# VH-VL binders against AP-4 complex accessory subunit RUSC1 (RUSC1): the designs that were tried, part 23

Target 1, 145 residues: AP-4 complex accessory subunit RUSC1 (RUSC1), of Homo sapiens (Human) (q9bvn2r522to666)
Amino acid sequence: DVGHLVLTTLCPALHALVADGLKPFRKDLITGQRRSSPWSVVEASVKPGSSTRSLGTLYSQVSRLAPLSSSRSRFHAFILGLLNTKQLELWFSSLQEDAGLLSLLYLPTGFFSLARGGCPSLSTELLLLLQPLSVLTFHLDLLFE
Short names: E, the ipSAE of ESMFold2; O, the ipSAE of OpenDDE; V2, 0.75 times the mean of E and O plus 0.25 times the DockQ between their complexes.

## First folded at step 12 (VH-VL; framework fv_ixekizumab)

Design x04 (at its last look DockQ between E and O 0.78; V2 from the best seeds 0.00; counts 0 for: pae E 6.7 > 2)
Fold by ESMFold2, look of step 12:
Structure x04 (fold): chain C 145 residues (1-145), chain A 119 residues (1-119), chain B 112 residues (1-112)
Amino acid sequence: as target 1 above (145 residues)
Amino acid sequence: QVQLVQSGAEVKKPGSSVKVSCKASGYTFTDYWIHWVRQAPGQGLEWMGVINPRGGSTDYNQRFKGRVTITADESTSTAYMELSSLRSEDTAVYYCARDEYDSWYFDLWGQGTLVTVSS
Amino acid sequence: DIVMTQTPLSLSVTPGQPASISCRSSQSLLYSEGYTYLHWYLQKPGQSPQLLIYEVSNRFSGVPDRFSGSGSGTDFTLKISRVEAEDVGVYYCMQSTYFPLTFGQGTKLEIK
């Protein structure tokens, strides 16, 4: 079914994309170096400003799901939630607009760094590929794994 | 079969360098980070550093003062650890271990590579 | 660096009896996101380490249910409810909340 296909193909593909060029540690002046992960990218991407408030609500929902015991399963649940709420394109667009965050988290050769600076067509191509998914209606179980 | 297979034991002189390989098989190499951990004879475990094989970003334990370099080759699914300016205190078994991106625990370890540094 | 202190450093146990190993960190391992990155490994004689418990209390796939982990903050415990001969080896706790990653000194488990 559709939930199985999303979980076994789309979610791993997007997880890999977010991991591309990701630094293992990020500098944090308050707490020193901290580990990085695709899930921690989600966290960092949704904390700023009112323009991302709806994404922050989904992040909070996923974070409260006690049965999700790994960061990968939380990342997958976040993607499922983005599909349910038609925010997949919005999340990737919001992430790509934060140049300071991208510079902190990624090598200059990572996908999002290239999409922002050296190869902007990558951003356009990604969003075009994601747009049909953001229009469709999904009712996926966030605990399905 | 999911495994990490390391290169064979080496005997080195002080001041030289060693490069240990770690080949992944049975899983998608770029879905996991690779860490290096060493164990001196009869001693505990010491973390050396980590690489994200997607793009080659690394972080190192500063106790090695820039003597360690970790690299990865996606096309061969192989990570490498090079330790330079070897001292007799560097005699140890060197392990590679994998980590699912943000798990930061090691669910699979290589068999270990004994490096002996002796004049 | 975060110092991880294990107690006892060695333990001799009759088969079928319980065992308990303590691990204490020099700082709280609770991360700002509410996670605690404290893990346990077993290194059997002549082998590489193997994961037993991740994130305090989660058993890794294939680990017998006689192994359990507990604790919070700075104080953590690994318990074996019924020690078997195959459980011999050195047990290590590891923290991955802070850079650099650090291990405890190890606890050697032997059969009496």
Scores: ipSAE 0.054, ipTM 0.694, lowest interface PAE 6.7, mean pLDDT 85
Fold by OpenDDE, look of step 12:
Structure x04 (fold): chain C 145 residues (1-145), chain A 119 residues (1-119), chain B 112 residues (1-112)
Amino acid sequence: as target 1 above (145 residues)
Amino acid sequence: QVQLVQSGAEVKKPGSSVKVSCKASGYTFTDYWIHWVRQAPGQGLEWMGVINPRGGSTDYNQRFKGRVTITADESTSTAYMELSSLRSEDTAVYYCARDEYDSWYFDLWGQGTLVTVSS
Amino acid sequence: DIVMTQTPLSLSVTPGQPASISCRSSQSLLYSEGYTYLHWYLQKPGQSPQLLIYEVSNRFSGVPDRFSGSGSGTDFTLKISRVEAEDVGVYYCMQSTYFPLTFGQGTKLEIK
């Protein structure tokens, strides 16, 4: 089962990657200091004007799924959605290009910070690894667990 | 066995520093954040800080005024808490506890490390 | 900082009788994402704290169903339907909605 494979291997790996160097807390203009998670990175990445409409739509869809009771589940669902829409590479590319977001959420020694700065090969390698997934057609249930 | 094993009791003089270790086993160390919580004798629990073992990002309770340093070594699956400029009121049992990234609750605790600060 | 106030601070209960502990926060613990990060821990004598309830009403794995949590906003309650000897210890509520994380004073439960 492709869905099972994605949830047990790819999703955890990407979750870990997004968590690398992630600050536990971030400053929020409205609520003050907020907790961080890979899901919170997703939320921050789809702010108006900084992401594609499709990514925003996917975020909205995932965020409204009541059965998803944890931020981890939402993150996984978002990844599944990215696969379904062939946007996985696009999202990670956009994340790596968002200097403001990276400086806000990550340590300079985090994967994405390094990928943008001192080790651009990391970014290239990641995108090359993800690119083949964009040519595949996925029909994954976002609520698949 | 999933567990957090902390270093042994410490006796320190005022003004000195103490470094407590917390070794994780039975699970993937980097899948959980590590928090430090202390408890003075007969008192409640006080949150000290947290670290993301993936990259070592930390946040601290500002009440400690920069005296706390939390680190993690992925290669040994060990987290550390160093408290400097020790005072008598720092006498307490210090606990490490794990927290899955999106949980923000502690589902596993170390056995605690007693740190006694006395002249 | 968020102040967590537990009531009572001590409780003596006859085995088999129910117990109730209140935890009040200085402000609403409802997070913008729709979650309330209020948790309950039990610290048995001579032991480390252990998780009982997370996010107001969810029993942690292995926790007997005689334990239940409820509440919303600023008022939360931990209930034990039938207190047993093994329930002796200090109960703590904790909020993790706001930085820094803060605990209640603790409620000491004893058996009569």
Scores: ipSAE 0.459, ipTM 0.856, lowest interface PAE 1.5, mean pLDDT 92
ESMFold2 (binder alone), look of step 12: mean pLDDT 94; pTM 0.958

Design x05 (from w02 with light chain Y37W; at its last look DockQ between E and O 0.75; V2 from the best seeds 0.00; counts 0 for: pae E 7.2 > 2)
Fold by OpenDDE, look of step 12:
Structure x05 (fold): chain C 145 residues (1-145), chain A 120 residues (1-120), chain B 112 residues (1-112)
Amino acid sequence: as target 1 above (145 residues)
Amino acid sequence: QVQLVQSGAEVKKPGSSVKVSCKASGYTFTDYWIHWVRQAPGQGLEWMGVINPRGGSTDYNQRFKGRVTITADESTSTAYMELSSLRSEDTAVYYCARDEYDSGWYFDLWGQGTLVTVSS
Amino acid sequence: DIVMTQTPLSLSVTPGQPASISCRSSQSLLYSEGYTWLHWYLQKPGQSPQLLIYEVSNRFSGVPDRFSGSGSGTDFTLKISRVEAEDVGVYYCMQSTYFPLTFGQGTKLEIK
């Protein structure tokens, strides 16, 4: 089953990637300090002005799914949604281009920080790996576990 | 078995530094963040800091005024806590604890603790 | 820093009787995502702390059902329906909603 394969291989890999160099806390103007997670990266990346409308819609959809009670499950669901809508590469591309977000959430030695700065080949390689997935048609259940 | 095993007890002089290790086993080291918590004799628990083993990002309790340094070695699945400029009031049992960062930042696994005694 | 205040600081309970520990935070622990990160730990004599309840009311794996957690906002309670000898130790509430993480003073539970 494709869904199972995605959840057991791709999702964990992408989760780990997004977690690389992630700061435990981020500064927030309202709350002061907020804990970080890959899901929090998603949240920050889809704010108005920082992402496409479609990504925001997907985030909104996933965030409202009651059965998804953990940040990890929401992150996975978001990845599934990106696959369904052929936006996986787009999201990772947008994330890598957001210097403000990266400086806020990641160490300079984190994957995304390095990909943007000192080692652009990392960014290119990642996007090339994700690009083929954008031409495939997925119909994954966001609640699939 | 899933466990955190810490280094042995330490006796230190004031002004010196101590480095306590916390080795994880039985689970994927990078799937959890490692926190450090200390407990002075007969006292409560005090949070010291946290590290994301993936990349080594840290946050600290500012009450330690930069004296604490937390590191992690993925290759050995070991986290470290170094406390410098030791004082007598730093005498405590130091615990490492793991936290799944996708959860509610609770500590589901603790090390056995490491007693650090600071005395002249 | 968020101040966590436990009451009582000590209690002596006859086996089989119930016990209740209160934990009050200086600020609401409700997170923007709808979670409340208030947790309870038990430190048995000579041992490391162990997780009892996470996120207000969820029993950790292996924790007997005689333990229950409740509360919201700034007021939280840990209840033991029937105290047993193995429940002796110091109970701590902890908040992880705000940085830095902070603990209550601890509540020492003894058996009469």
Scores: ipSAE 0.683, ipTM 0.904, lowest interface PAE 0.8, mean pLDDT 93
Fold by ESMFold2, look of step 12:
Structure x05 (fold): chain C 145 residues (1-145), chain A 120 residues (1-120), chain B 112 residues (1-112)
Amino acid sequence: as target 1 above (145 residues)
Amino acid sequence: QVQLVQSGAEVKKPGSSVKVSCKASGYTFTDYWIHWVRQAPGQGLEWMGVINPRGGSTDYNQRFKGRVTITADESTSTAYMELSSLRSEDTAVYYCARDEYDSGWYFDLWGQGTLVTVSS
Amino acid sequence: DIVMTQTPLSLSVTPGQPASISCRSSQSLLYSEGYTWLHWYLQKPGQSPQLLIYEVSNRFSGVPDRFSGSGSGTDFTLKISRVEAEDVGVYYCMQSTYFPLTFGQGTKLEIK
């Protein structure tokens, strides 16, 4: 089962990648400091001026799914949605281009900080690994468990 | 068996430092953040700080900033908390606790606690 | 810092009777999209705290269904439908919406 394999292998791997070198806290201008998580990176990445319209639409869709009870399940659903819309490579590319956001969220030794600056081959290697997934057609249920 | 095992009780003099260890077993150490919480005798719980074991980033309760250092060693699955310039009010049981990534910052597993007594 | 105020600070209950513990925060604990990061722990005599309820109303694995949590905004309640001898200890609420993370003062539950 393709959905089961994506959920049990790809999603945890990407979750771990996004978590690499992530600072424990972020400043939330209105409500104060919040714990950082891979889902909070998704939230930050879709703000106006840092994402395409389609990525913001997917974020809004996942955010409104009441059965998703945890930030991990929301992150997984976002990845599933990116696969369905063939935007997985686009999202990672757009995240890596946002130097201001990366410096805010990540230590300099985190994967995305290194991929943007000191070791740009990491970005190229990630996108090459993701590219075959962008060619495949997926119809995954975002509430898949 | 999923557990956090802490180092033994310590007696310290004012002005010295203490370093408490917290060894994780039975789970992937880097999938959880490690918090430190203390409890003075007969008193409630006080959060001290947190570490992301992946990469070692930390944040501290401002009341302890400058005296508390939290570290982690991925190779031994062990977190450490060092409290310097000890005072009598630092006498407490010190707990480590884990918090799963993408959770609402709740602690599903606690160490057994380490009593630190500061006396002259 | 967010102050968490528990009432009562102690209570004595006949076995089989219900118990109710209130927890109030000095500021709303709503997290984005309506989630509320309010949790309950029990510290039995001589033991480390243990998680009972997370995110207001979710029972942690292995917690009996006689425990329930409710509330919103600034007011939260832990209920025990029928108190048993093993429920003795100190109950703490904790908020994790804002840093630093803060606990209530604790509510000591005793059996009459």
Scores: ipSAE 0.018, ipTM 0.651, lowest interface PAE 7.2, mean pLDDT 86
ESMFold2 (binder alone), look of step 12: mean pLDDT 93; pTM 0.953

Design x06 (from w02 with light chain L101W; at its last look DockQ between E and O 0.81; V2 from the best seeds 0.00; counts 0 for: pae E 7.7 > 2)
Fold by OpenDDE, look of step 12:
Structure x06 (fold): chain C 145 residues (1-145), chain A 120 residues (1-120), chain B 112 residues (1-112)
Amino acid sequence: as target 1 above (145 residues)
Amino acid sequence: QVQLVQSGAEVKKPGSSVKVSCKASGYTFTDYWIHWVRQAPGQGLEWMGVINPRGGSTDYNQRFKGRVTITADESTSTAYMELSSLRSEDTAVYYCARDEYDSGWYFDLWGQGTLVTVSS
Amino acid sequence: DIVMTQTPLSLSVTPGQPASISCRSSQSLLYSEGYTYLHWYLQKPGQSPQLLIYEVSNRFSGVPDRFSGSGSGTDFTLKISRVEAEDVGVYYCMQSTYFPWTFGQGTKLEIK
């Protein structure tokens, strides 16, 4: 089953990638210091003006799914949603180009920071790996476990 | 078996530094954040800092005023906590503990603790 | 920093009787995602702390059902329905909603 394969291989890999070099917390002017997670990266990435409307919609949809009881499950669902909408490469591309977000959430030695800075080949390779997934048609249940 | 095994007890002079290790086994090291918590004799628990083993990102309790340094070695699944400019009040049992970084923010596994004694 | 205040700081309980420990935070521990990161640990004599309850009311794996947690916002309670000899130790509440993570002073539970 494709869904199971995505959950057991792709999702963990992408989760790990997004977690690489992630700072333990971010400072928020209103809420104070909040713990960072791959899901928090998603949240920060869909801010108005920096993301497409479709990504924001997907985020909103996932964030409202009551059965998702953890940030990991939400991140997982978001990835599934990106696959369904053929936006996986787009999201990662947008993430890598968001200098403000990267400086806020990641160490300079993190994958995305390095990809944007001293090692742009990392970015290129990642996008090339994700690009084929955009031509595939997925119909994944966001609540699939 | 899933466990965190810490280095042995240390006796240090004031002004010196101590480095305690915490080796993880039985699980994927990078799936959990490693925290350090200390406990002075007869006292409560004090959170010192945390590290993301994936990349080594850290955060510290500012009460230590930059004296604490936490590192991690993915190749050996080992986290380290170094405390510099040791004082007598740094005498404590130092614990490492893990939390799954994308689940609950709690310590489900603790090391056995490392006693660090600071005395002249 | 979030101040966690436990009461009482010590209690002596007859085996089979209930026990209750309160933990109050200096501000609400409700996280934006709807979760409250208040946890309870037990440190038995000569041992490392061990997780009892996570996120206010969830028993950790292997924790007897005589342990229960409740509360919201700034007020939380750990209850032991029937205290046993093995429950002796120091109980700590901890918040992880805000950095730095902070613990209560601890509550020492002894058997009469």
Scores: ipSAE 0.233, ipTM 0.783, lowest interface PAE 2.2, mean pLDDT 91
Fold by ESMFold2, look of step 12:
Structure x06 (fold): chain C 145 residues (1-145), chain A 120 residues (1-120), chain B 112 residues (1-112)
Amino acid sequence: as target 1 above (145 residues)
Amino acid sequence: QVQLVQSGAEVKKPGSSVKVSCKASGYTFTDYWIHWVRQAPGQGLEWMGVINPRGGSTDYNQRFKGRVTITADESTSTAYMELSSLRSEDTAVYYCARDEYDSGWYFDLWGQGTLVTVSS
Amino acid sequence: DIVMTQTPLSLSVTPGQPASISCRSSQSLLYSEGYTYLHWYLQKPGQSPQLLIYEVSNRFSGVPDRFSGSGSGTDFTLKISRVEAEDVGVYYCMQSTYFPWTFGQGTKLEIK
């Protein structure tokens, strides 16, 4: 059961990876500080200036799913959607290319900060591990539990 | 058994430093942020700061600027709070408390508290 | 800093009677996603604080249904429909909408 394995293994692993070295909060120009999470990284990654519309469309779809009540559930659903649309490698690649966003969201010791600067092989290894998933066809239910 | 266990009571001189530990057990340490809250004798609760154990990000109450340092050790599931340049008004019980990384924003578990007494 | 003001500061009740505690914030606690991060804790004598209510009105796991929370914006209320002996202690409201997180000054509940 591929859906079960993705939900119980891949999604938690990617959640932990995106959370690594996240600052606890970041400034919001209007409302002040807001709590950071892997879901907030997704939100920041698809705002205006994104290179692809399809990532923004997926974000909007996940955001409209009323049964998803937690940031963790939304992040998992986004990963499942990336698999269904073959955009998992694209999303991680686009994150790693955005130096401005990374410096805003992450400590220098975070995975993505290290992957961009002092340890570039981390980026290469991540994308190589994700590549097989990008060629497989998935039809996962975003509300899968 | 899910718990936060803090180090024992301490008596310190003015001008010295104290480092209080908070050991987590029974849950995944990096799924929760660790906050520090203090309570002076007969007074209310005062939030001091927070750490994200994944990578060590911190944020502090500006009232303690320059005196408080919060750290975490993932390998031992332990958070630490160090308060320097102690004054008599720093006499208080110091609590650690956890806040679920993605869905919390409140403290669902507290340590037992550590009394720090500052006197000559 | 957001100031949280509780009233009353002390409350003496007969067992079986209702109690009500008010908490007022110096500015709105409604956050940009429609969440209100206002929570209630009880500190029983000689113990650490424990969570009662999160996000205005949600009872934490294991909290009796005689406890309820309500309010919006800047005005919030904790109610105990029927006070029991184990409810003795100090009640605190806390906001976590904005840093620094701040507590009310506490309301001491005693049995008379």
Scores: ipSAE 0.016, ipTM 0.643, lowest interface PAE 7.7, mean pLDDT 85
ESMFold2 (binder alone), look of step 12: mean pLDDT 93; pTM 0.952

## First folded at step 13 (VH-VL)

Design y01 (from w03 with light chain Y32S; framework fv_ixekizumab; at its last look DockQ between E and O 0.42; V2 from the best seeds 0.00; counts 0 for: pae E 5.0 > 2)
Fold by OpenDDE, look of step 13:
Structure y01 (fold): chain C 145 residues (1-145), chain A 120 residues (1-120), chain B 112 residues (1-112)
Amino acid sequence: as target 1 above (145 residues)
Amino acid sequence: QVQLVQSGAEVKKPGSSVKVSCKASGYTFTDYWIHWVRQAPGQGLEWMGVINPRGGSTDYNQRFKGRVTITADESTSTAYMELSSLRSEDTAVYYCARDEYDSGWYFDLWGQGTLVTVSS
Amino acid sequence: DIVMTQTPLSLSVTPGQPASISCRSSQSLLYSEGYTYLHWYLQKPGQSPQLLIYEVSNRFSGVPDRFSGSGSGTDFTLKISRVEAEDVGVYYCMQGTYFPLTFGQGTKLEIK
């Protein structure tokens, strides 16, 4: 079904994309150093003042899902949520426009860093690829595995 | 066939340097971080440092006080760990380990280990 | 650095009997992502360590269901419901929340 296809193809692809060029760690005022992951990118991207309220709501919802056993599963659930709310392109667009977040979490050689800098076509191509998904109506279970 | 294969055993003099290699195969090298962990004879495990093969970002255990240098060669899917100013206490089996990027730090794949003996 | 303390450091178990290993961290391993990065490894004699449990309670691929992990905050437990001969080795807990990454002292499991 559609859910299975999304989890086996789209989600892993987007996970890999978000992971591309991630620094292994970031500075954290409380813990000193924090490991970076695609889920941590989601967390950073939807914090107050950095994203839309709807994205923050989705993050809060996913973060409270007790059955999810890994950060990977949470990331996937977030992607499913973005699809359900037709915000997948919006989130990636907002991510690419957040210079502060990119500088904090990504190496200069990462996809998003390159997309914002020397290779803006990468950003355009990504958004064009994601755009068709925003016109589709998804009703995916966030706990679908 | 997914594996990490390390270079052979080394015998070194105190004050010298050793460089251990870790060749990855069966997976996309740049999709995982590579850690180095050592184990002195009859002792536990000690984390040394980590590298992101994509871009070469590193972090080290400060206990080594700058003696450790971790590098990666994407073209050969090989990570390296160089330890300088060797001491007898550096005698250990050195492991490279693969770390997934989706969660907290943990190692799902280990090399076979490389024994480094430091003796006069 | 986060100190990981395992107990016991050694245990001898009769085949078929259960075993339990405790791991305590010097501070909470729960992180902002909402997960706890406490992992368990087994190093069989003459071999490299191998992942058993990740993030407290998730069995790694190929790990028998007789292995289970539990705990929260600073206190964690690895349990083996029925110890087998192949389970002999040294078990290590590891925290993956803070740098530097740190391991417990190891728990040597032997068969009676």
Scores: ipSAE 0.088, ipTM 0.746, lowest interface PAE 3.0, mean pLDDT 91
Fold by ESMFold2, look of step 13:
Structure y01 (fold): chain C 145 residues (1-145), chain A 120 residues (1-120), chain B 112 residues (1-112)
Amino acid sequence: as target 1 above (145 residues)
Amino acid sequence: QVQLVQSGAEVKKPGSSVKVSCKASGYTFTDYWIHWVRQAPGQGLEWMGVINPRGGSTDYNQRFKGRVTITADESTSTAYMELSSLRSEDTAVYYCARDEYDSGWYFDLWGQGTLVTVSS
Amino acid sequence: DIVMTQTPLSLSVTPGQPASISCRSSQSLLYSEGYTYLHWYLQKPGQSPQLLIYEVSNRFSGVPDRFSGSGSGTDFTLKISRVEAEDVGVYYCMQGTYFPLTFGQGTKLEIK
């Protein structure tokens, strides 16, 4: 089953990629901050000034799905939604273009920081690997687990 | 078996450094943050810092004023904590602990602890 | 730093009787998503700490149902409905909301 394959291979791989070089906390030497996670990257990436309305709509939809009780399951559902709406490539491209967000969330040696600056071939390789998925039509259940 | 196994006890002189290892097995090392916590004899627990094993980003308790360095090696599933400029007050048991990266804010697995004794 | 204050610092309990441990934080631990990152650990004699309760009231896997947690804001309680000999040790609360992570000073539980 295509849904099962996406959940057992693609979603974990993309989750690990987003976690690469992620800072444990955003620095605030006066007060503590909430811990970072791949889901918090999604949350930050869809703020009005940094994304299309469609990405924000998907984020809002996933956030309200009551059966999704963990940040990991929300992250997976977001990826499934991106596949259904053919926005997976768009989301990863928009992340890599937001230098301010990347510097806030990631070490300079993290995947997305490198892909934007010192190693742009990383971006090219990622998008080439994702491109076949962009031409397929998916109807995945966001609650699939 | 899911476990964190730490290096053995050490006796050190004041002013030296110690490096404690923490090897993970039975789970995906890069899915969890690794924290270090110490406990002086007869005293409570003190959080020292944390590392993201993917890429090595860290945050430290400012109480240690740059004396602590935490690192990780993905290929061996091992985290390390180095404490420099040792004083007698640094005599303690040092624990590593994991925190589920995406869903957790708590330490669900602890290493067995490593006693570091600082004496002249 | 957030100060976590536990009371009592020690207690002695007859087997089969209830016990209650209080933990107070120097400021609210409620976070923006409506979650409270307060956790409880038990350190049995000669052992590493082990997780009992996470996020105020959730029992960790394998923890007996005689353990329960409650509270909100700055005031939290761990209860043991029927103390057993295996419950001996030091109980710590910990907050995970603010940097740096901080623990209470511990509550030593002994059997009378």
Scores: ipSAE 0.164, ipTM 0.722, lowest interface PAE 5.0, mean pLDDT 85
ESMFold2 (binder alone), look of step 13: mean pLDDT 93; pTM 0.954

